# VHH binders against Jerky protein homolog-like (JRKL), part 20

Target 1, 218 residues: Jerky protein homolog-like (JRKL), of Homo sapiens (Human) (q9y4a0r168to385)
Amino acid sequence: LQPEQIYNADETGLFWKCLPSRISVIKGKCTVPGHKSIEERVTIMCCANATGLHKLKLCVVGKAKKPRSFKSTDTLNLPVSYFSQKGAWMDLSIFRQWFDKIFVPQVREYLRSKGLQEKAVLLLDNSPTHPNENVLRSDDGQIFAKYLPPNVASLIQPSDQGVIATMKRNYRAGLLQNNLEEGNDLKSFWKKLTLLDALYEIAMAWNLVKPVTISRAW
Below, E stands for the ipSAE of ESMFold2; O stands for the ipSAE of OpenDDE; V2 stands for 0.75 times the mean of E and O plus 0.25 times the DockQ between their complexes.

## First folded at step 13 (VHH; framework vhh_7w1s_2)

Design y5 (from x5 with S27F I28T; at its last look DockQ between E and O 0.75; V2 from the best seeds 0.00; counts 0 for: unsure alone 63.9 < 65)
Fold by ESMFold2, look of step 13:
Structure y5 (fold): chain B 218 residues (1-218), chain A 116 residues (1-116)
Amino acid sequence: as target 1 above (218 residues)
Amino acid sequence: QLQLVESGGGLVQAGGSMRLSCAASGFTFSNYMGWHRQAPGKQRELVAAISGGRTYYDDSVKGRFTISRDNTKNTVYLQMNSLKVEDTAVYYCARLEFGRDTYDYWGQGTQVTVSS
């Protein structure tokens, strides 16, 4: 397998309406007046190959069924792959849907466009939220998941070590840029911010993560 | 009232190039502008978006399509290179105003047909 054929995915929580703060992010919780901590959180899953040249569309799990005015059939109009779950957590069902309906087809298309064999591995940790390897295979068996031993998994999870931090930094910078464009009224800005805005900002933040940042993390 | 009018669609051979234009009035740097497409019998999908110099591209068009805008002409462009038959669709320009939780303006669409 070439580096273009080796993928990794990892998950992080994002309090999308929380004011930027390193301390708030480190604690993993954020509180704003009038908001419950869990209601303003989504789960983000980043997936990219070892070269960083193929960054898959972000997978976002939130509590809202859909942003307002979107029917369930309109999810392709979003800059992320959006799933709804009662606690905004990744679960086995969503992960399997993402693998079968999103990961496999996008990887196959990418490899075909590069003239590479349509064969790839998704390296995962042994998280309880990930289905077993038997169900994480393409129909032809050429695109599949492989779980890393727990000791190895802690050493080679590039998204945890720098990629996620860079993406979240880009997200905060994008929010700041929008705040400046809205005239620097911080209270009005945060009141106006919607989930749909956040989905656009995080998707653009992911786009800004350079391939070198991803490849160096491996 | 904001108005969005697409132009530049038509027929092109596979491997060719085409530029779509969307003339817009009243949008600003903070507005997200995007191109969406819909093939017959398929769902409408986001192709590319731009806000404040930041961009998003769908995986199927990365490296082939480029979104840009010219504020002096109030126009958003989609440069489409290396076109494939699969790119055949009606292309719509759309706007999302910051602070909205739905797309608030859509153009009428322009047909792009890529022949083999």
Scores: ipSAE 0.731, ipTM 0.889, lowest interface PAE 1.0, mean pLDDT 79
Fold by OpenDDE, look of step 13:
Structure y5 (fold): chain B 218 residues (1-218), chain A 116 residues (1-116)
Amino acid sequence: as target 1 above (218 residues)
Amino acid sequence: QLQLVESGGGLVQAGGSMRLSCAASGFTFSNYMGWHRQAPGKQRELVAAISGGRTYYDDSVKGRFTISRDNTKNTVYLQMNSLKVEDTAVYYCARLEFGRDTYDYWGQGTQVTVSS
């Protein structure tokens, strides 16, 4: 397999109403001095190939099935692949759905466009949220997932964290930019921020992650 | 009144290029602006979005489409290159105001037809 055919996915939690520079995350709560604790969290899954040139649309897991911010908005009108789960965590069902309905088709299309064989491997760390590798296989068997040994995973994880860190930094920067543009005070900004806004910002943040940042993680 | 008016569109051959414009009146671009499209029998989908200098692209159009804006003209553009038959759709521009729960303004749409 060529680097174009090797993918990695990793999940991270995001308190999307929290800016780390001004907010502390304590015991799963986002606390801003002088403000009420905000417990708005989503799980974001990032996926890209080893070259970094193919970044899949973000998968985001939220708590609400129909968030208020999604009123009259179809899921296809979102800049992310949105799923809902009671705890806003990735689970086996969501992952499988993502793999079958999003990952496989997108990877096929990408490889086709590059004139490469439609064969690919998704490298994953061991997580209870990931299905058995035997069920993570395309119909033709050419696209499949493989779990990395813990020793190898540990080598990749720091790089993944770098990518995620960059994305989150971009996200924060984007929010701050919005705040500046709005001309609102910080308190008003946080109150006004919706999940839909956050999804747009995180998607744009992901778009800003450079391929070299991803490739270096490998 | 706030209004979005799309222009451009029409018939183009596969592999061709087209540029769509969306002129906004009644508001400034401190919001998310996006291009959406709806093909026959399909749901409307987000194609590209822009806020400030930040952009988003759907995977289906990455590398082919470019969204841009001219604040002096209050206009958002969608440059579409290497068009495919599957890009055939009505294209809409929409505004997502920060802090809103939904897109609050839509254009009327412009038809883009890509022939083989």
Scores: ipSAE 0.882, ipTM 0.955, lowest interface PAE 0.5, mean pLDDT 90
ESMFold2 (binder alone), look of step 13: mean pLDDT 80; pTM 0.817

## First folded at step 14 (VHH)

Design j1 (from x5 with E97P; framework vhh_7w1s_2; at its last look DockQ between E and O 0.79; V2 from the best seeds 0.80)
Fold by ESMFold2, look of step 14:
Formats: sequence, C-alpha cells, structure tokens
Structure j1 (fold): chain B 218 residues (1-218), chain A 116 residues (1-116)
Amino acid sequence: as target 1 above (218 residues)
Amino acid sequence: QLQLVESGGGLVQAGGSMRLSCAASGSIFSNYMGWHRQAPGKQRELVAAISGGRTYYDDSVKGRFTISRDNTKNTVYLQMNSLKVEDTAVYYCARLPFGRDTYDYWGQGTQVTVSS
C-alpha cells in the first residue's frame, strides 16, 4: 500500500460566526455572543491521504435540513458535503453515508487517475461516532476502514492539530480579508455573515492547506 | 441590474482545451464568483469558485481547470484543460455577494461539448 492509498479523517467543531479579536486571540478563545453560538456551530470533517495530494471535499454537519441561509434551489451546489443532525454532531448514520457515497467513489476515481490499484485504507480512532469496521468497506472489499488501538495509533497516527489549526487560521484570514474589502465594521460584518459564506470560506481555507503540511503530520 | 455574459463555449475533442469568460456589466469586487455546470438530466453542480486570491475546485476538475478573475475588466475566467466527455454541459457563471443566502445573478450559460 502506497502513501497515496492511506487516508485519515479528523473532526473539529467550528463556531463559524467567530472572528479573531485581540482578547479572543490572547486567551485562545473565540468570542461567542450568548447562547446563539450553539445554534451557529457546525462539525467539520477533513479527509486526506498521507501525501496530502488528495484532499476530499469537506464534510459539514449542521442542524438544519437545509441551511437557513440557502434557498431550496441552491443547496445542491455547495462547496462542501452537507449533512443535517439535531445537534450538529457527527453520528454513525452520517459517517456511514459519507463513507459509502462520498469517500469510496472519490478515492476510487483519484487512484484510477494516478494509475494506482483501487485499494485504500481509512485509518480511524475507535470513536463512539464511528461504525464498526465490518460495515466500512466497498463492495469489492478493496477500500476499507481500520480502527487503530491507542498504542498503535500513538505511533503512526498523523498529528491532526497542525492541519486543523492551519485550516482554521486560513478560514479566519479569509473572513478578515473579505471584511476589509467590503469596508464593513465588525458589527455589520457579524450581521451579514451567513452560513453560506462560512461554507465557501472553509472550503477555500481547506484548499489552501498545502500537501506538505498534511504529509508532515504523519 | 447586473448582467453576466458567458462566452467561449463550443465543440472540442477529448483531451483538448477551452477557456470560458464571464463578463460582468458591473463590479464583482467583494463577491464569490463561481462556475457551475449542468449536464443533460443532471442537477447543476458547482465546478469552481473564487474570492480574492482564494479558490475552490470540485474534485472532478482539480488539476485540469483553473478559475481566475480580472477585477479591472469585471471578468471571470475558467481555463479547462484535458477535457473529458464527462465535462459536456452548459456552463453558468454566477455571483454570490458576501452576506447573501443565494446567487443573485446567473448568466444565460454557454454550451461545452466534448466529443470522443
């Protein structure tokens, strides 16, 4: 199995209406106005191969069946794979759907384009949100998931902190650049910012993560 | 009332190249500009998007398509290389202003047909 054929997926929460502020950056916390922040959180799942040359489309889990910022005619053309869940958490059903309908076909097409055998492994931690490994495989069995025990995972698991941190930094830098280009003050910026804006910015932020950042995390 | 006019479509052999242009009648500054496509019998899909120097590409076109823009000409481009029969579709340019919940303007579309 080549590094091109070895994948990892990492999850993170994003309070997408939060921007860096001097106090928030100093404390390492996001400024969150009241309880509204819970309704404005999404879960992001990043997936890439060990070389970083194949970054899959981001998976985003939000509360609404259709994001409130989108009209029904536009939800099909998103820069992310969007799923809905009551608490905006990844769950077993969504992970299974993502694996079968998104991960497997995209990995198969990528490997075919590289002239590699269509065989790959997705390395996962043993999280309660992940289905058992017997149900996470392609029909031909060549693309499958493996859960790593903690001792093995600590030796070979990629460092997700650098990749996720880089993506979130790119996200906030992109929002800041848009704010400067539009000339909005921070209050007007927060009023205008929609989930659709956030999905575009996080997708572009993911695109900016360089392959070497991902490969060094391994 | 902004107008978006696509051009550059046509017939091309598989493996060939084509450049689409989207001329706007007004400013596209501070916008997410995107190229979408719709193949016969399929839903419209986002192909590429640009805002400032930041870009997004669908997996199916990464490494083959390049989106760019010229703010002084209010024009967005899609350079398409190594074209495949599966790229056959009507290509639409669209504008998504920051803070909006939908694309507020669409072009009429330009047909791209890739023959084997």
Scores: ipSAE 0.737, ipTM 0.896, lowest interface PAE 1.0, mean pLDDT 79
Fold by OpenDDE, look of step 14:
Structure j1 (fold): chain B 218 residues (1-218), chain A 116 residues (1-116)
Amino acid sequence: as target 1 above (218 residues)
Amino acid sequence: QLQLVESGGGLVQAGGSMRLSCAASGSIFSNYMGWHRQAPGKQRELVAAISGGRTYYDDSVKGRFTISRDNTKNTVYLQMNSLKVEDTAVYYCARLPFGRDTYDYWGQGTQVTVSS
């Protein structure tokens, strides 16, 4: 397989109602002076190939099946693949759905566009949220997942963390820029920030991650 | 009342290029502007979005489409290169105001047809 055909996915939690500089995370909660602790969290899964040139749309897991901010918005009009789970965590069902409905089709299209065989491997760490390897396989068997041994996973994880850290920094920077554009009232900004806004910013943050950042993580 | 007007659509051959424009009446631009498209028999989908200098692209158009904006003209653009037959759709411009639960303004749409 070529680097274009090798993918990796990793998950991270994000307290999306956290503004830069004046917001602190205390005991797993985002706090703003004068405001109650906000526990708005989502799980983000990042997926890209070894070249970094193919970054899939982010997979985001939130608590609400139909958030207020989505009442008039179809899921296809979101800049992320959104799923819901009671704890806003990745689970086996969500991952499988993502793999079958999003990962496989997107990878096929990408490889086709590059004139490569539609064969690919998704490298994953050992997580209880990931299904058995046997069920993570395309219909033709050409696209499949493989779990890394714990010893190898430990070597790759720090690099993945670098990618995620970069994305999160971009997200915070984006919120700051948004705040500047909306005005200097941080309290008002904080109150107005919706999940939909956050999803846009997260998506844009991911877009800003350079391919070299991803490729170096391998 | 804000009005969004799309232009630039039409017929183009596969592999060709096309530039769409979305002109907003007045000087009020939201932080989030986006291009959506709806193909026959399919649901409307987000294609690209822009906020300031930050951008988002759907996987289907990455590397081929470029969204940009000119604040002096109150216009958002979608440069579409290497067009494919599957890009055939009505393309809509939409505004997502910050802190809102939905897009508040949509254009009337412009037809883009890519022939084989």
Scores: ipSAE 0.881, ipTM 0.954, lowest interface PAE 0.5, mean pLDDT 90
ESMFold2 (binder alone), look of step 14: mean pLDDT 84; pTM 0.857

Design j2 (from x5 with R95A; framework vhh_7w1s_2; at its last look DockQ between E and O 0.85; V2 from the best seeds 0.79)
Fold by ESMFold2, look of step 14:
Structure j2 (fold): chain B 218 residues (1-218), chain A 116 residues (1-116)
Amino acid sequence: as target 1 above (218 residues)
Amino acid sequence: QLQLVESGGGLVQAGGSMRLSCAASGSIFSNYMGWHRQAPGKQRELVAAISGGRTYYDDSVKGRFTISRDNTKNTVYLQMNSLKVEDTAVYYCAALEFGRDTYDYWGQGTQVTVSS
């Protein structure tokens, strides 16, 4: 397998109403109204190949089947692949659905466009989601998942702080830019921010992560 | 009321290029501006979006399409290169105003047809 055919998926939680302040930037902390609100958290899963040349559409898991911010939006009009789960956690069912319906087709199309064999592996680490890798295969068996043992994972592991941290910085920077463009004070900005805004911001934040940042993390 | 008008569509051979324009009746700098498409018999889908200098692209168009904007002309562009037959669709310009819970502004659409 070539590096173009080797993928990794990383998960992180996002309190999407979090906006950096001077205090937050200096101390690396973020203040969010209602720290105990589970409904203001989503799970983000980012997936890319080892070269960083193929970044898949973000997978976002939230609590609402139909949150208020989606009143007339269908799923194909979103810049992310959105799934609903009671606690806004990735689970085995969602991961299998994402793998079968999103990962495999997108990887197959990408590899075909590059003139590579449609053969790929998704390397999994110690994520809070633990799908059964035996069921994570394409129909032809050429695209599949593999769970790395802890000793191997530590030798070739991309840093969660590297790629994910860059994406979260881009997200917070984008929110700050929107605050300045709206001319609102910080409290009014927080009240206006919807989940739909956050989905656009995180998708654009992911796009800003350069391939070299991803490849160097390997 | 923000109004959006698309132009630049038409017929093009596979492998060709085309540029779509979306003229807006007001400032578009602070909005999430996007291009969506609806192919025959398919559901409307987001193709690309822009806010500030930040962009999003659907996987099916990455490396082939480029979204850009000119705030002095209140215009958003979609440069489409290496066109494929599956890019055939009606292309719509859309705007999401920050703090809204749905897309509030849509253009009338412009037809793009890619022939073999």
Scores: ipSAE 0.659, ipTM 0.868, lowest interface PAE 1.3, mean pLDDT 78
Fold by OpenDDE, look of step 14:
Structure j2 (fold): chain B 218 residues (1-218), chain A 116 residues (1-116)
Amino acid sequence: as target 1 above (218 residues)
Amino acid sequence: QLQLVESGGGLVQAGGSMRLSCAASGSIFSNYMGWHRQAPGKQRELVAAISGGRTYYDDSVKGRFTISRDNTKNTVYLQMNSLKVEDTAVYYCAALEFGRDTYDYWGQGTQVTVSS
């Protein structure tokens, strides 16, 4: 397999909304000293090939099945693949759906466009949220998932963290830019922020991640 | 009230290029502008979006389409290169105001037909 045919996916939690009087983002958590912060969280799954040139649309898991932000918006009009789960966590069902309905078709299309054989491997760490390897296989068997041994997974994790960290940094920067454009005070800005806004910013943040950042993580 | 008017659609051969424009009327130019498309028998889907200098692209158009904006003209553009038959659709311009739960404004749409 060529690097174009090798993919990796990793999940991360994001507190996309923090209502702090004073925003201190420490370790990805919005902590407001002395105030109960309303924190909203989603799980984001990032997936890209080893070259970094193919970044899949983000998979985002939120709590709400029908968020207020989506009442008049079809899921296809979102800049992410949105799923819902009570705890806003990835689970076996969501992952399988994502693999079958999003990953396989997108990878096929990409490889076809590059004139490559429509064969690919998705490398995953061992997580309880990931289905058995046997069920993560395309109909023709050419696209499938493989779990990395724990010892190898540990070596890849730091690199994945770098990619995720970059994305999160971009997200924060994007929100700040929006705040500047809106001309609102910071508190008002956070109060006004919707899940739809956040999803756009997350998607754009992912878009800004350079291929070299991803390829270096391999 | 913001009005969006698309232009630049038409017939093009596969492999060709086309540039769409979306002119926004009024003094307010939304933070989020995007292009959506709806093919016959299919649901409307987001193609590309722009906020400031940040952009998003659907996987189906990555590397082929470029969204840009000219604030001086209150216009958003979609440069479409290497067009495919499957790109055939009505293309809509949309605006999303920050803090809103839905797209606030839609254009009337412009037909893009890519022939084989």
Scores: ipSAE 0.869, ipTM 0.945, lowest interface PAE 0.5, mean pLDDT 90
ESMFold2 (binder alone), look of step 14: mean pLDDT 82; pTM 0.841

Design j3 (from x5 with D101E T102P; framework vhh_7w1s_2; at its last look DockQ between E and O 0.73; V2 from the best seeds 0.00; counts 0 for: pae O 2.4 > 2, unsure alone 64.8 < 65)
Fold by ESMFold2, look of step 14:
Structure j3 (fold): chain B 218 residues (1-218), chain A 116 residues (1-116)
Amino acid sequence: as target 1 above (218 residues)
Amino acid sequence: QLQLVESGGGLVQAGGSMRLSCAASGSIFSNYMGWHRQAPGKQRELVAAISGGRTYYDDSVKGRFTISRDNTKNTVYLQMNSLKVEDTAVYYCARLEFGREPYDYWGQGTQVTVSS
């Protein structure tokens, strides 16, 4: 396997309605000055190959099945792959759906476009949100997942700290840039911010993560 | 009411290039602007989006399409290179204003046809 055929994915929580530098989190709720505590958290899953040249569409898990900010918008009109779950947590069912319906087809198309054999491995840490390896394989068996032992995963977990931190910094910077361009005070800004805004900002933030940042994390 | 007018569509051979334009009747500076497409019998899908120099591209068009905007002309562009027959669709320009409801502002669309 070449580095373009080796993928990693990991998850992070995002309090999408919070400004970047001062955030209070109490029992999974974000607290901002001048507002009631707000339970506005989503789970983000990033996935990219070892070269960083293939960054998959972000997977976002939110609480609402049909968020009001989406209205009648079709899921293909979103800049992320959106799933819903009662607590906005990744779970085994959603991970399976993402793997089968998103990961495998996108990886196959990418490898085909590069003239590479349609064979790839998704390296994962052993997390309770990740299904059994036997379930995570394509129909021809050529695209599959492998779990790393915890002692190995902590040494070679490329997507965790640096890549996710960079994406979150880009997200916060994008929100602040939008706030300054609109001339809002911070209180008015937070009232206006919708989940759809956050999805666009996080998708653009992911796009700003450079391939070298991803490859260096390996 | 904001008006969006797409132009630049037409017939092109596979491997060719085309530039779409979306002229807005008002300021688009503080907006997320997007290009969407709909092929016959398929659902409309987001192709690319731009805000403040930050961009998003669907995986199917990365490296081939470039979205840009000119705030002084209130115009958004989609440069499409290395066109494939599967890029054939009606292309729509759309606006999402920060903090507002989604894409209440759509153009009428421009047809792009890629021949083999």
Scores: ipSAE 0.651, ipTM 0.854, lowest interface PAE 1.5, mean pLDDT 79
Fold by OpenDDE, look of step 14:
Structure j3 (fold): chain B 218 residues (1-218), chain A 116 residues (1-116)
Amino acid sequence: as target 1 above (218 residues)
Amino acid sequence: QLQLVESGGGLVQAGGSMRLSCAASGSIFSNYMGWHRQAPGKQRELVAAISGGRTYYDDSVKGRFTISRDNTKNTVYLQMNSLKVEDTAVYYCARLEFGREPYDYWGQGTQVTVSS
């Protein structure tokens, strides 16, 4: 297989909303010392090939099936693949759906566009949220998932963390930029921030991650 | 009256290029602007979006389409290159204003037809 045909996916939690206005990010959480904080969380799954040139649309898991901010927006018209789960966590069902409905079709299209054989492997760490390898296979058997041994996974994960960290930084920077452009005070901005808003910015953040950042993670 | 007006659509041969424009009237020009499309029998889908200097593209159009904006003209553009038959759709311009409802406003749409 060529690097274009090798993919990796990794999940991370994101507190997409943090209140009040003065936010310190400690250990991935938004906190304000001495103040009550409101935090909203989603799980994001990032997936890209070894070249970094193919980044799949982000998979985002939220709590609500139909968030209030989605009233005028179809879930299929989002810059991310949105799923819902009671705890906003990845689970076996969501992952399988993502693999069958999103990963396989997108990878096929990409490889076709590159004139490559429509064969690919998705490398995953061993997680309880990931289905058995046997069920993560395309109908033709050409696209499938493989779990890395724990010892190998541990070597790859730190690099993946770099990619995720970059995305998160981009997200925060993007929100701040939006706030500045809109001319709103920071507190008001955070107060009004919706999940829909966050999803758009998350997608932008992911898009800004450079291919070299991803390829170096391999 | 708040309005988004698309233009630039029409008929083009596969492999050809087309540039769409979306002019926003008044003060409705937002930080976030996007292009969506709806093909016959299919749901409307996001094609490309721009916020400031940041952009997003659907995988189906990456490397072929470019979204840009001119704030001085309150206009968003979609440069479409290497067009395919499957790009045939009505293309809609949309704006998103963060923290406001409704979040998006739509143009009337412009037909893009790509012939084989």
Scores: ipSAE 0.244, ipTM 0.638, lowest interface PAE 2.4, mean pLDDT 86
ESMFold2 (binder alone), look of step 14: mean pLDDT 83; pTM 0.849

Design j4 (framework vhh_7w1s_2; at its last look DockQ between E and O 0.88; V2 from the best seeds 0.00; counts 0 for: unsure alone 62.0 < 65)
Fold by ESMFold2, look of step 14:
Structure j4 (fold): chain B 218 residues (1-218), chain A 117 residues (1-117)
Amino acid sequence: as target 1 above (218 residues)
Amino acid sequence: QLQLVESGGGLVQAGGSMRLSCAASGSIFSNYMGWHRQAPGKQRELVAAISGGRTYYDDSVKGRFTISRDNTKNTVYLQMNSLKVEDTAVYYCARLEFGRDTSYDYWGQGTQVTVSS
């Protein structure tokens, strides 16, 4: 297998309606207002190959089945793959659906476009949110998952924090740019921000993560 | 209220190029603007989006399509290169208002793109 055929997926939580307190200090406040609602958190899963040249569409798990901001849209009209779960946590069912319906087809198309054999491995940590690897394979068995032992996973974890940290930094920068372009004060901006706005911002933030940032993480 | 008018569609050979335009009746400066497409018998899908110089592309068009905007003309463009037969669809321009409770309340009428060969 070539590095373009080796993938990893990383998960993180995002309180999409919160900015860091450092930004609040810049705006003359020592804290940023936070929402107490559980709905303000989502789970994000990033997936890319070892070269960073193939970044898959973000997977986002939210609590609401049909958020108010999604009233007139379906999942294909979103810049992310959205799933609903009671606590906005990744679970085995969602991961299996993502693998079968999103990961496998997108990886096949990418490898086909590069003239590579349609064979790939998804390297995962041994998390309870990930299904048993014996069910994570394509129909032809050529695209499949493998769990990393803890000693290998700990060697990768600091690099995963670098990719996720960069994406979250891009997200915060994008929110600030949007606030300035709207001409709103900070309080008005946070009142108006919807989950749909946040999904566009995190998708664009993911797009800004450079391949070298990802490849260095491996 | 807001009006979006697409133009620039038509017939093109596979491998060719085409530029779509979307003229807006109001400011698009701070909004999320997007191009969507719907092939016959398929669900409408997001192709590309732009906000504040930041972009998103669907994996199927990445490297071939470029979204851009001109705020002084309130116009969004989609430059489509290396066109494939599977790019055949009606292309819609859409605007997501920041803070709206529904996605893409503002849609254009659509423009047909047909890729032959």
Scores: ipSAE 0.654, ipTM 0.857, lowest interface PAE 1.5, mean pLDDT 79
Fold by OpenDDE, look of step 14:
Structure j4 (fold): chain B 218 residues (1-218), chain A 117 residues (1-117)
Amino acid sequence: as target 1 above (218 residues)
Amino acid sequence: QLQLVESGGGLVQAGGSMRLSCAASGSIFSNYMGWHRQAPGKQRELVAAISGGRTYYDDSVKGRFTISRDNTKNTVYLQMNSLKVEDTAVYYCARLEFGRDTSYDYWGQGTQVTVSS
């Protein structure tokens, strides 16, 4: 397989209303001085190939099935693949759906565009949120997932964390920039920030991650 | 009331290029501006979005489409290169205002893009 055909996915939690420079995080909660704690969290899954040139649309798991900010919008109108789970965590069902409906089709299209064989491997760490390898396989068997041994996974994880850290920094920077452009005071900013806003900023943050940052993580 | 007017659509051969424009009747500087498209029999989907200098692209158009804006003209653009037949759709410009508990609040009338084989 070529680097273009090798993918990795990793998950991270995000308190999407938290700006570390201005908000204190205590016991997993985001607090603004003089305000109630903000506990809005999502799980983000990042997926890209070894070259970093193919970054899939982010998979985001939120708590609410139909957030208010999603009023009159469809899932296809979101800049991320949105799923809902009562704890805003990745689970086996969501991952399988993502793999079958998003990962496989997107990878096929990408490889076609590059004139490569439509064969690919998704490398994953062993997590209880990931389905058995046997169920993570395309209909033709050419695209499939493989779990890394724990010892190898531990070597890759720090690099993945670098990618995630970069994305999160971009996200925070984007929100701050948005706030400045809006001309809103900080209090108003936090009150008005919606999940939809956050999803746009997260998506844009991911877009800003350079391929070299991803390729170096391999 | 904000008005969005799309232009630049038409017929183009596969592999060709086309540039769409979305002219806004007011300032759109601090808003999320997006290009959406709806093909026959399919749901409307987000193609690209821009806020400030930050951008997003759907996987289907990455590397081929470029969204940009000219604040002096209150206009958002979608440069479409290497067009494919599957890009055939009505393309819509939409605005999402930051900090609103609503979805997109303004839409253009749409412009037809047809890519022939």
Scores: ipSAE 0.849, ipTM 0.939, lowest interface PAE 0.5, mean pLDDT 90
ESMFold2 (binder alone), look of step 14: mean pLDDT 82; pTM 0.840

